# Ledger of designs, part 38: miniprotein binders against o13629

Target 1, 363 residues: o13629
Amino acid sequence: MLEAVTNPKSSLATFSKQLNGLLQAKVVVCKSVNPYFNLALENYLYENSTAKHCLLLYTNSPSVIIGRNQNPWVEANVKLCRDNFVNIIRRKSGGGTVFHDFGNLNYSVLMNREEFSHTENASIMIQALRNLGVHARLNQRHDIVLAQSQRKISGSAYKISRNRCYHHGTMLLNSDLEGVREYLRSPSTGILSKGVSSTRSPVSNTKLLKAEFIKQVISCFLLHKSHSTTTKPLSKPRASSKRLYDIEPKSVITLEQNDLLGVPSILKAVNELQSWEWTFGQTPSFKQHLESTELSVSMDISVVHGRLEKVIFSTPNATLEHELSSIPWTGLCYESGFANTFLISGIHSKEAISILKWISDSI
Short names: E, the ipSAE of ESMFold2; O, the ipSAE of OpenDDE; V2, 0.75 times the mean of E and O plus 0.25 times the DockQ between their complexes.

## First folded at step 16 (miniprotein)

Design e02 (at its last read DockQ between E and O 0.89; V2 from the best seeds 0.81)
Fold by ESMFold2, last read:
Structure e02 (fold): chain B 363 residues (1-363), chain A 119 residues (1-119)
Amino acid sequence: as target 1 above (363 residues)
Amino acid sequence: SYEETVRKLEEAIREAKESGDPEELARALLYLAFALQRMGDFDEAVRMLQDAIQTARDIGDKEMQAVALAALGLAYERLGDLQRAMDYLEQAIRVAEQTNDEQLIELIKYLLEWVKKYQ
């Protein structure tokens, strides 16, 4: 086997320079479509970038992205997503649920806390759109909408902490807006949640080419974050030092997932974002009330950290109520189909079986 | 609690192996797998169910074999492997049909249709 095939420029010095370049970059374009990696990378840059401003651009494979404090069973059809390989992932920022697919571009501007502005990044995106012939404006909800139709083409959210923040959003280019509606339509009823609910707006695609939009966003970002000089193109600043090994940090880099295989904190963050405990277990406590007139029963459940805490059945049939209450509900993961294993793991009356099926069909 | 249930069932498995009691071993493996699934530990549940299926087959317990196969199908559905979920539930039905337990057959058929609801 040729050495070049199995070892393309991998060394400690080369990797260290690539990582230093990443942490100093003003723009990072990531080619991975893995949503867990892309969100982990965003958080890594948020915590470790030394650039005053950093723009991250990426696209995710089909994914439902819920906000930090949302309830996934309110915002999505979890089983439909699972059946169709649509990821459900909780992001670290607040706000509402969004769908990502190959037809949208995600942007994130990382900056120091004192520089946060609701409108600054929107103005950069609006200028990039205008340069490509799309007329858009920022509305009262801080969404970017088409000027004529008022339909939403970009939503955003932010994360602010002690020293750093990021303002991130989506830009709809050629997303499958109708085909994804069912993923965001929860079949659940009766949920009383402390979580943040999504406020949904009519959306539209810009129909821009992704490569051209990326080019304009980068250009507008760099110009906005750096003032133009009064120096003409034929007037050059004078060089004042002679260094044989001086290397300026890269301003714009293109990144692939395998470039960061050796960064333990990114690997740890990917594993955390993939975990059930993060996406589902971090759901704010909630209650659910379900009724069946046909079966003459109601069910009240409370859920804490994604697990059943209490389950109370009400039915005029006291024997049935006792039978259902004897099932070990407490500690069970809340999920579509959570009653299914009870159907095959014990002896139940016909009435209890009907109710277990009803629970499985309702959640 | 499910954690206490898991600890008790792990001890029961160790005791059944030491005493050479394959009926208790099969039972403890199956119940451990149910507890793991209900706690959300599907990868570990799959491992326990593979052992439970083999042990149930070795002792000739067709009902336990069918239940363990159905549970394995449900675990794969939660892991996002819909094809394996359906395959194991179909196997569970074929085994259950050898038992004359009409309720078990009906319940596993219901679970197969539930798994397939968006197909």
Scores: ipSAE 0.836, ipTM 0.947, lowest interface PAE 0.6, mean pLDDT 86
Fold by OpenDDE base, last read:
Structure e02 (fold): chain B 363 residues (1-363), chain A 119 residues (1-119)
Amino acid sequence: as target 1 above (363 residues)
Amino acid sequence: SYEETVRKLEEAIREAKESGDPEELARALLYLAFALQRMGDFDEAVRMLQDAIQTARDIGDKEMQAVALAALGLAYERLGDLQRAMDYLEQAIRVAEQTNDEQLIELIKYLLEWVKKYQ
């Protein structure tokens, strides 16, 4: 049995060639449903792609994707998401909070800054929809809406740097639109946030097959971007069924998560996106006021970097106010039930326990 | 700060191991776990709580064992493992019932219901 001593130089050369192929690709179809990986891949292509235009297509597992400057506790039911294994992820782009699931397709067009256009990339998606019998239009908010019902089928966001940008968005195919409403409904009250608020719009599914839609998007993208480079009026479209895949086979890459495990920058980006510090710690500062008439208590919370900076109680009972204020709130991670560890740590009055329960039930 | 508390508790754990004081070890592990959990380090909190539970069991401190089990339940809730969260809170109740501490039993029962409320 000849142990094929895989020459480590040949594996590195093969990997480097594959990576160069990825960085030159006009279209990347990611098969991973890991939202952290997909967003890490998007960032990786944003930073490293040498293509003038790169289309990334991916689907995420059930996930709440918040904008760069949003407050997750305002934009979503954070606890309900956690309890249902719905990932909350802070993206590096601006805009509002969206829900992703297996019924949604994400698109991202990565390009040079000079090529940035909301309308151009949306027109490609609208043409792909049209080719499948779905009549859509771009609205004034740069959302793609169904032409008849005006219901939103695609939201978008962007990131622009000095030299590079991406324009990305959703496409609702067969998403759970009811489940979306529950995860995106914050139970939180009394929050005064400096974060960007989401604009909600009535949504609908296109009811298209994902595989068919992907084919049309790739087709429309490649055609559109080929014409933008050729100033010559294309003569009559000869109906020659040259498969759009007969465009240089190197222009469309399909990848899985395992194909990029050897890329340290992707792993670093995955770890960043999974981190509490990125997801919650990057939350803009906010205040929350809570009041219980029944318990005759009010609580004022200041939250900075997703942690309690200051907590102020107001009660008619000065002893109780002092007891509550003696709890080491400062530096505590803000989340539903942040008071729960204090219920079982130390000895508290019955009144303090009632207030700690109220806090745990209110946040 | 919680970071300073962690440092002091890590020192206390070292000293308790060197002195062979299992009561102080169990206490220091439990308080470290609370600090870690409050800081959002749930994975490290789980490790400290497992050690605290074992140490508390070895010395026969049922109260400490019940509190550590309840804290472990809360740590798993934060990790999204609601099944383990419930299982450990239920274990914590069963251990707390052996202490006759009605207040502790009530508090852990509340935590169990709080974890269940979102299922």
Scores: ipSAE 0.732, ipTM 0.932, lowest interface PAE 0.7, mean pLDDT 89
ESMFold2, look of step 16: ipSAE 0.826; ipTM 0.945
ESMFold2 (binder alone), look of step 16: mean pLDDT 88; pTM 0.891
OpenDDE base, look of step 16: ipSAE 0.655; ipTM 0.889
ESMFold2, look of step 20: ipSAE 0.831; ipTM 0.947
ESMFold2 (binder alone), look of step 20: mean pLDDT 88; pTM 0.889
OpenDDE base, look of step 20: ipSAE 0.324; ipTM 0.747
ESMFold2, look of step 21: ipSAE 0.816; ipTM 0.940
ESMFold2 (binder alone), look of step 21: mean pLDDT 88; pTM 0.887
OpenDDE base, look of step 21: ipSAE 0.517; ipTM 0.826
ESMFold2, look of step 22: ipSAE 0.814; ipTM 0.942
ESMFold2 (binder alone), look of step 22: mean pLDDT 88; pTM 0.888
OpenDDE base, look of step 22: ipSAE 0.160; ipTM 0.641
ESMFold2, fold request of step 23: ipSAE 0.817, 0.830, 0.823; ipTM 0.945, 0.946, 0.945
ESMFold2 (binder alone), fold request of step 23: mean pLDDT 88, 88, 87; pTM 0.880, 0.879, 0.875
OpenDDE base, fold request of step 23: ipSAE 0.715, 0.719, 0.712; ipTM 0.931, 0.925, 0.913
ESMFold2, last read: ipSAE 0.831, 0.827; ipTM 0.944, 0.944
ESMFold2 (binder alone), last read: mean pLDDT 87, 88, 88; pTM 0.877, 0.882, 0.881
OpenDDE base, last read: ipSAE 0.673, 0.030; ipTM 0.918, 0.281

Design e03 (at its last look DockQ between E and O 0.87; V2 from the best seeds 0.68)
Fold by ESMFold2, look of step 16:
Structure e03 (fold): chain B 363 residues (1-363), chain A 119 residues (1-119)
Amino acid sequence: as target 1 above (363 residues)
Amino acid sequence: SYEETVRKLEEAIREAKESGDPEELALALLYLAFALQRMGDFDEAVRMLQDAIQTARDIGDKEMQAVALAALGLAYERLGDLQRAMDYLEQAIRVAEQTNDERLIELIKYLLEWVKKYQ
């Protein structure tokens, strides 16, 4: 049983102290592999941390992570992911689509906006790699690549508000690089998207042990921030000691998901990230053109907030065109198989049934 | 709009329950489930379809029973429960084969193969 169930006042005091320590922590290592929790935690720290710099480290179970302004039907095979329990989740930062699995480590550096430096955080990662015998450099796209092969081992993205930001990325340690290709290969054709497209690069694993890389990243991060602190002006003497019984903030915290079950804002964020409205409904508006020479038909679709706004059929058969246009397309959730319920919910001509099947096979 | 369709169908369900009309009840439940699926509310659609299937059984409407079972299978596919999706579509085929609706049988068989496309 939880301590709170048997000692509620003692457990509340302990929880409040742990939460305060978390918000002041310089490093948080999260043991959860739940991508919805981990992204919610990152956002929680982004909004609430008081640390000057905070490094968050985590790993996700198999997941396709799309950028804030991307189109999941362009970037991934949505039905294949659904069939294989691979999460599709929209993150709050920009950039391109990545695949996370147990073989990569995710890092996030949270800081004040005025301290943002795309290259500073990359140099910390490169030094950690160098200390473990991996020779890497930052390329012109701000990816970290192996020095010899030039293959990408880390990509990153950022989120900036008026006061705070985070710079986060992936480090490929022992990921299944061949397996990931299928999930990120969209079967969709004819999509004209305003969303951000991924620029795919050849990738490689570093083959480092995760525990050893985590230790090096933490060491390099803490050392680097110590040097940055020593270059600041010191016009006023700082207190050299604290009063008796002061609690010094814990510098490195290891966190589990159950430690934060009592934080309502995290639960709310998890629910939002899990929602269809966030991952699919926040997709920038797009159009799709599909054509079948065999069926002598074309279909033009406009999609807004993940729902069909307008559907136009073109076919020489005017009766068929009218029949297809009478189907209530507007407001339908855009998705693989969205035409399937129409196959069984009405009486359709043989020709309309063929076209509905074609739509289901094409989307 | 689908929101207006849901409102009208919820009223039809209330009226069918008040009047004790099981044919209207089963039909309204089935169409409400279709609207919910098309809006993306698959969990609620599953609940409506379970009621629609039972009501269709009670009135002996095999075609409606098969359609409701097939819709239930499609809802589970969207929820990511591929095993239940296939099981309900197979049930739908068996019920549809008790009818003379050859097109319905072929359509449900097509949907089963569509659900299985990456298996």
Scores: ipSAE 0.788, ipTM 0.935, lowest interface PAE 0.8, mean pLDDT 86
Fold by OpenDDE base, look of step 16:
Structure e03 (fold): chain B 363 residues (1-363), chain A 119 residues (1-119)
Amino acid sequence: as target 1 above (363 residues)
Amino acid sequence: SYEETVRKLEEAIREAKESGDPEELALALLYLAFALQRMGDFDEAVRMLQDAIQTARDIGDKEMQAVALAALGLAYERLGDLQRAMDYLEQAIRVAEQTNDERLIELIKYLLEWVKKYQ
């Protein structure tokens, strides 16, 4: 039994060296499918990477990723996502809602602001697709589309700060495009949201193998970025297989979730992304009107920070309206079945219980 | 506010423990759990409900036990554990059936069917 007395000083020095290697890496391949970790890693590299260009590649478990200023209850079926263990994550960048799964590859190019281009990183992806026999083009929305069908295969989102930027994109390889429609279809009615609405486009899978596509993306990226340091125009890529070996082996890092759990800023970012306050509490204010002709009741809800601010009932029965209005709605999280805890309180009339059931069935 | 309600209920729990009143303790634990659920603190609500269920069992209050079990089912539904949610709601029904409170039984059955609708 060799007691590996891990000298804590040697572990810290090794970890520091590994972290420095990560921050200098031209390519980072994350093996984690944890979307909270992957988004935290993306943000961490955005803030801390010293590389002129860093390509991050990752795949998420089934997840609805909403934009910074979107309403999850408008953009997705929140209940269906929860009940099927589909993560709902609010990203720190703007833009529309997207679904991620094991069939989708995420790519993020992290760079200095001066290196920002809407087209450059897309051209790398288009070249990688071309090398695998997939003909794609960039459209006017900066989406990558199949050349023939014009179906979207890659969406893009951008974040630009003072000194740094990134281009995040998706690549549909073998995603469940039918399941995506269900998770992205809100059942909610009567919502008037101040949030940014998503524009949907017809999508398709590339049907490429993930490992092959990753290999091509890395190759195309490294080749493109090695030539951008030399002022000579893109002459025909001589396929000299030998130049791939001159890539310092330290330029491509593969990592797992456990490799970075010791980084406090990543842990903090993971916890933030997992929090209800970030995911739902950052929801722009909205109102919802609900009506039941059968119960002769209407309900007007104001939601602020994902919580009920105001609830107004209208019923022909003033006593019932008063009873419903006496319920402590203010401060409740806006979630499917938020009324259910009042059903078992034992204090409500039969008529109020019927309305509480209706609320639980309608939200 | 719910925060003020939580504070008052925590005080009521302390007083009930000091007085040795298990009925007040069970009730205060249950109401605290409801307040915590309403605030979105489902993990703490689960703890309070477990204590409420135990206290209700110790005093033989089957109605309180059934309500606390149903509330525990709802807390697990919020946590995304639909299996535990159903299991506790089914336990709540079985306990409620021993009270002859038809209204309580009907309400817990509704909650079970509501949880099942999305499986």
Scores: ipSAE 0.445, ipTM 0.786, lowest interface PAE 1.3, mean pLDDT 87
ESMFold2 (binder alone), look of step 16: mean pLDDT 87; pTM 0.870

Design e04 (at its last look DockQ between E and O 0.85; V2 from the best seeds 0.62)
Fold by ESMFold2, look of step 16:
Structure e04 (fold): chain B 363 residues (1-363), chain A 119 residues (1-119)
Amino acid sequence: as target 1 above (363 residues)
Amino acid sequence: SYEETVRKLEEAIREAKESGDPEELARALLYLAFALQRMGDFDEAVRMLQDAIQTARDIGDKEMQAVALAALGLAYERLGDFQRAMDYLEQAIRVAEQTNDERLIELIKYLLEWVKKYQ
């Protein structure tokens, strides 16, 4: 990289060639474990790739990934994740909540909308598994399960627009399946949500070596797409078809995050995915009902864009009800401990203080 | 709305600085910080609270100093800096104990235990 830093035209020419190669690549293997970068890269390829089919492979550091229309306070223990430096990230596709860690491989197949199939990419993954001695099948929920135990080893989701789509999923190789369960167990009660709820299934690891699985997925993907391209009634395989496929040297690109630091749209997407407004503010509107028999009070909360819209208290003590309703609840971020600053920012009756503590312990 | 509250408090801060009124300055900074925390602007809240603490200390207002320290602890908890959160809440308790306001002392102790939960 000495020549790149001392020759402006050489640096620009090198970057332009890398970017053009990326946009034409049939397979991209990303070595970054940064989930914000990897999801931003997926979106970038979704919007800009010129390849008819593009396979993206990546692994994320420990992260809770929620679907586009899910409620993170229903799907995860948000406070526990934050306290243990586990990312919570809203992805751009629909579907349910998953956990990613270093023992998981993510795949994403970018394609034109008219080529979308719930089963085609699963068949490619199943063939790759079979080639490595793992017998799996697709179930009615479009999950890949082990044939004998029926335990889930891969789930998927998709994003479809007018012209383009991607189908992406997980493959459990050697993930920590038990140790992460608490991150996905929400402590919240009383939430009435219009968001998409997760349907969680028993899972298992394939115990495959990641490098060997990546090789097989790439091979099966390229073979399948090459035959599909050339198997039309009037089409033939390329003239030299002794080997399974004729892969151009640039058809598989391996890259790192630093290779794309100069792409403004990727940087913008990373910043958006990292924002509170995206992960929490894009939550579908919801309500929550909480009761305390000990304090003879109930609380009804409406939440819009992750902020309190309306708060109604019910208690037989009308003076207390008025006191609590005088607190400026509207506009407050919905989060664990949102009542804490009110405990120290005014004069409250002993009864109101007890209720504020109850709210802080309940949300 | 909290946006209107922030606008009014920013004006109050400007006026207090121009008139040289440190009691009003400390109060406006503290209330601005509360509004910012409630809106989720924790980084800016920390900056306002640092100024509020110093101003409260300069005028000898131990109650306001303790409240501002406790609020700073809560802001750091939201930023994920739990060591600083606990340190500032402990400082807040020590300052509050100089005031004989037993209610304030107990509330800040409650907040410290709340922050320590699941540590």
Scores: ipSAE 0.720, ipTM 0.918, lowest interface PAE 1.0, mean pLDDT 86
Fold by OpenDDE base, look of step 16:
Structure e04 (fold): chain B 363 residues (1-363), chain A 119 residues (1-119)
Amino acid sequence: as target 1 above (363 residues)
Amino acid sequence: SYEETVRKLEEAIREAKESGDPEELARALLYLAFALQRMGDFDEAVRMLQDAIQTARDIGDKEMQAVALAALGLAYERLGDFQRAMDYLEQAIRVAEQTNDERLIELIKYLLEWVKKYQ
């Protein structure tokens, strides 16, 4: 019975040293596939990393990642995502909706604002692809595309603040490109959204092995960033075989989810990203018109902060219109089946029940 | 607002506990759960529904028990636990069948089929 008296002071000192190591790391490889954790880690490193350049690499479980000002009900099949346990996450950055899965590598280069470049980090990725026999180029939209087919293999998003910036990108390795089409295809009709709409582009996989690509990305990144510190123009290639081994082993960190569960700011960020209020409540205001010719009813919905603000029915039956209008719609979360609780919480007419069922089938 | 409704229902629950009225308690718990569901607080709704089911069972109110079980099924459906959703809706049907309320039985059956349709 070895009572491991874990001296709490030694654990805190070790944790502090590990955390400082993380904040100084040039490369962070996250093994977690939890998208909430990975996005929280990305934000944490964005805010707290002291490295001049930090490369974060991670993969998410199947997830729809919507832009800060997008409508999830326009950009994705929210229902299909829920039914298939596909996460829907609102990122803190702008831009379009993307699907992440195990076949997609996420990369984020975190840097000082002064080091911001639209092309530099893309060039590193293009070099890593080239080293693996994949010919790619940067297009005018700052997407990385296959040189031959012009199909998108990597999208980019940028966040620039006063002192810090990051370049987030995706790399399609072996992603489910059919699933991408299904999860990103909203079935919703009649929505008039103030949200930013996504621009879709033809995509392709690189078909590269994740581990090999990660290795090349890390190598290319570390080599590129080691040369940028020397202001001397690239005169003759002195074959100074500075062995990859002279990269201080402390410069590349591999993390698991459990390694950072003790960081309050990460936990707070995870909880924020998981919250309905962040995911759906931050949705820009929209209206939806629905009509059933069979039931002779129309419905106009105003949605604010992801909740019903106003619901207007139009029916030839004034009594039914009054009944439907008497239902306390205001403040309901806009989601599939939001009307279902009224089926069992009140005494409604058969006609009203039919319309409530229609609402539950239409949203 | 739903927040004001929640506050009033929490007060009603307190009063029902103080008065020892289990029928009012079961009703207040159920309506609180509906308000919480409508607000997107499904975890708290689950807790209130569990209490409502127990209270309804203790007083022998099968109708309230069936409605609360169905609502619990819907709360789990919102949480993405479709298996529990179906299990509780099926329990709700079985309890509702012990009532002579054919309409309630039909509505809970519809909710079960609605949950199944999207599995």
Scores: ipSAE 0.361, ipTM 0.766, lowest interface PAE 1.5, mean pLDDT 86
ESMFold2 (binder alone), look of step 16: mean pLDDT 90; pTM 0.912

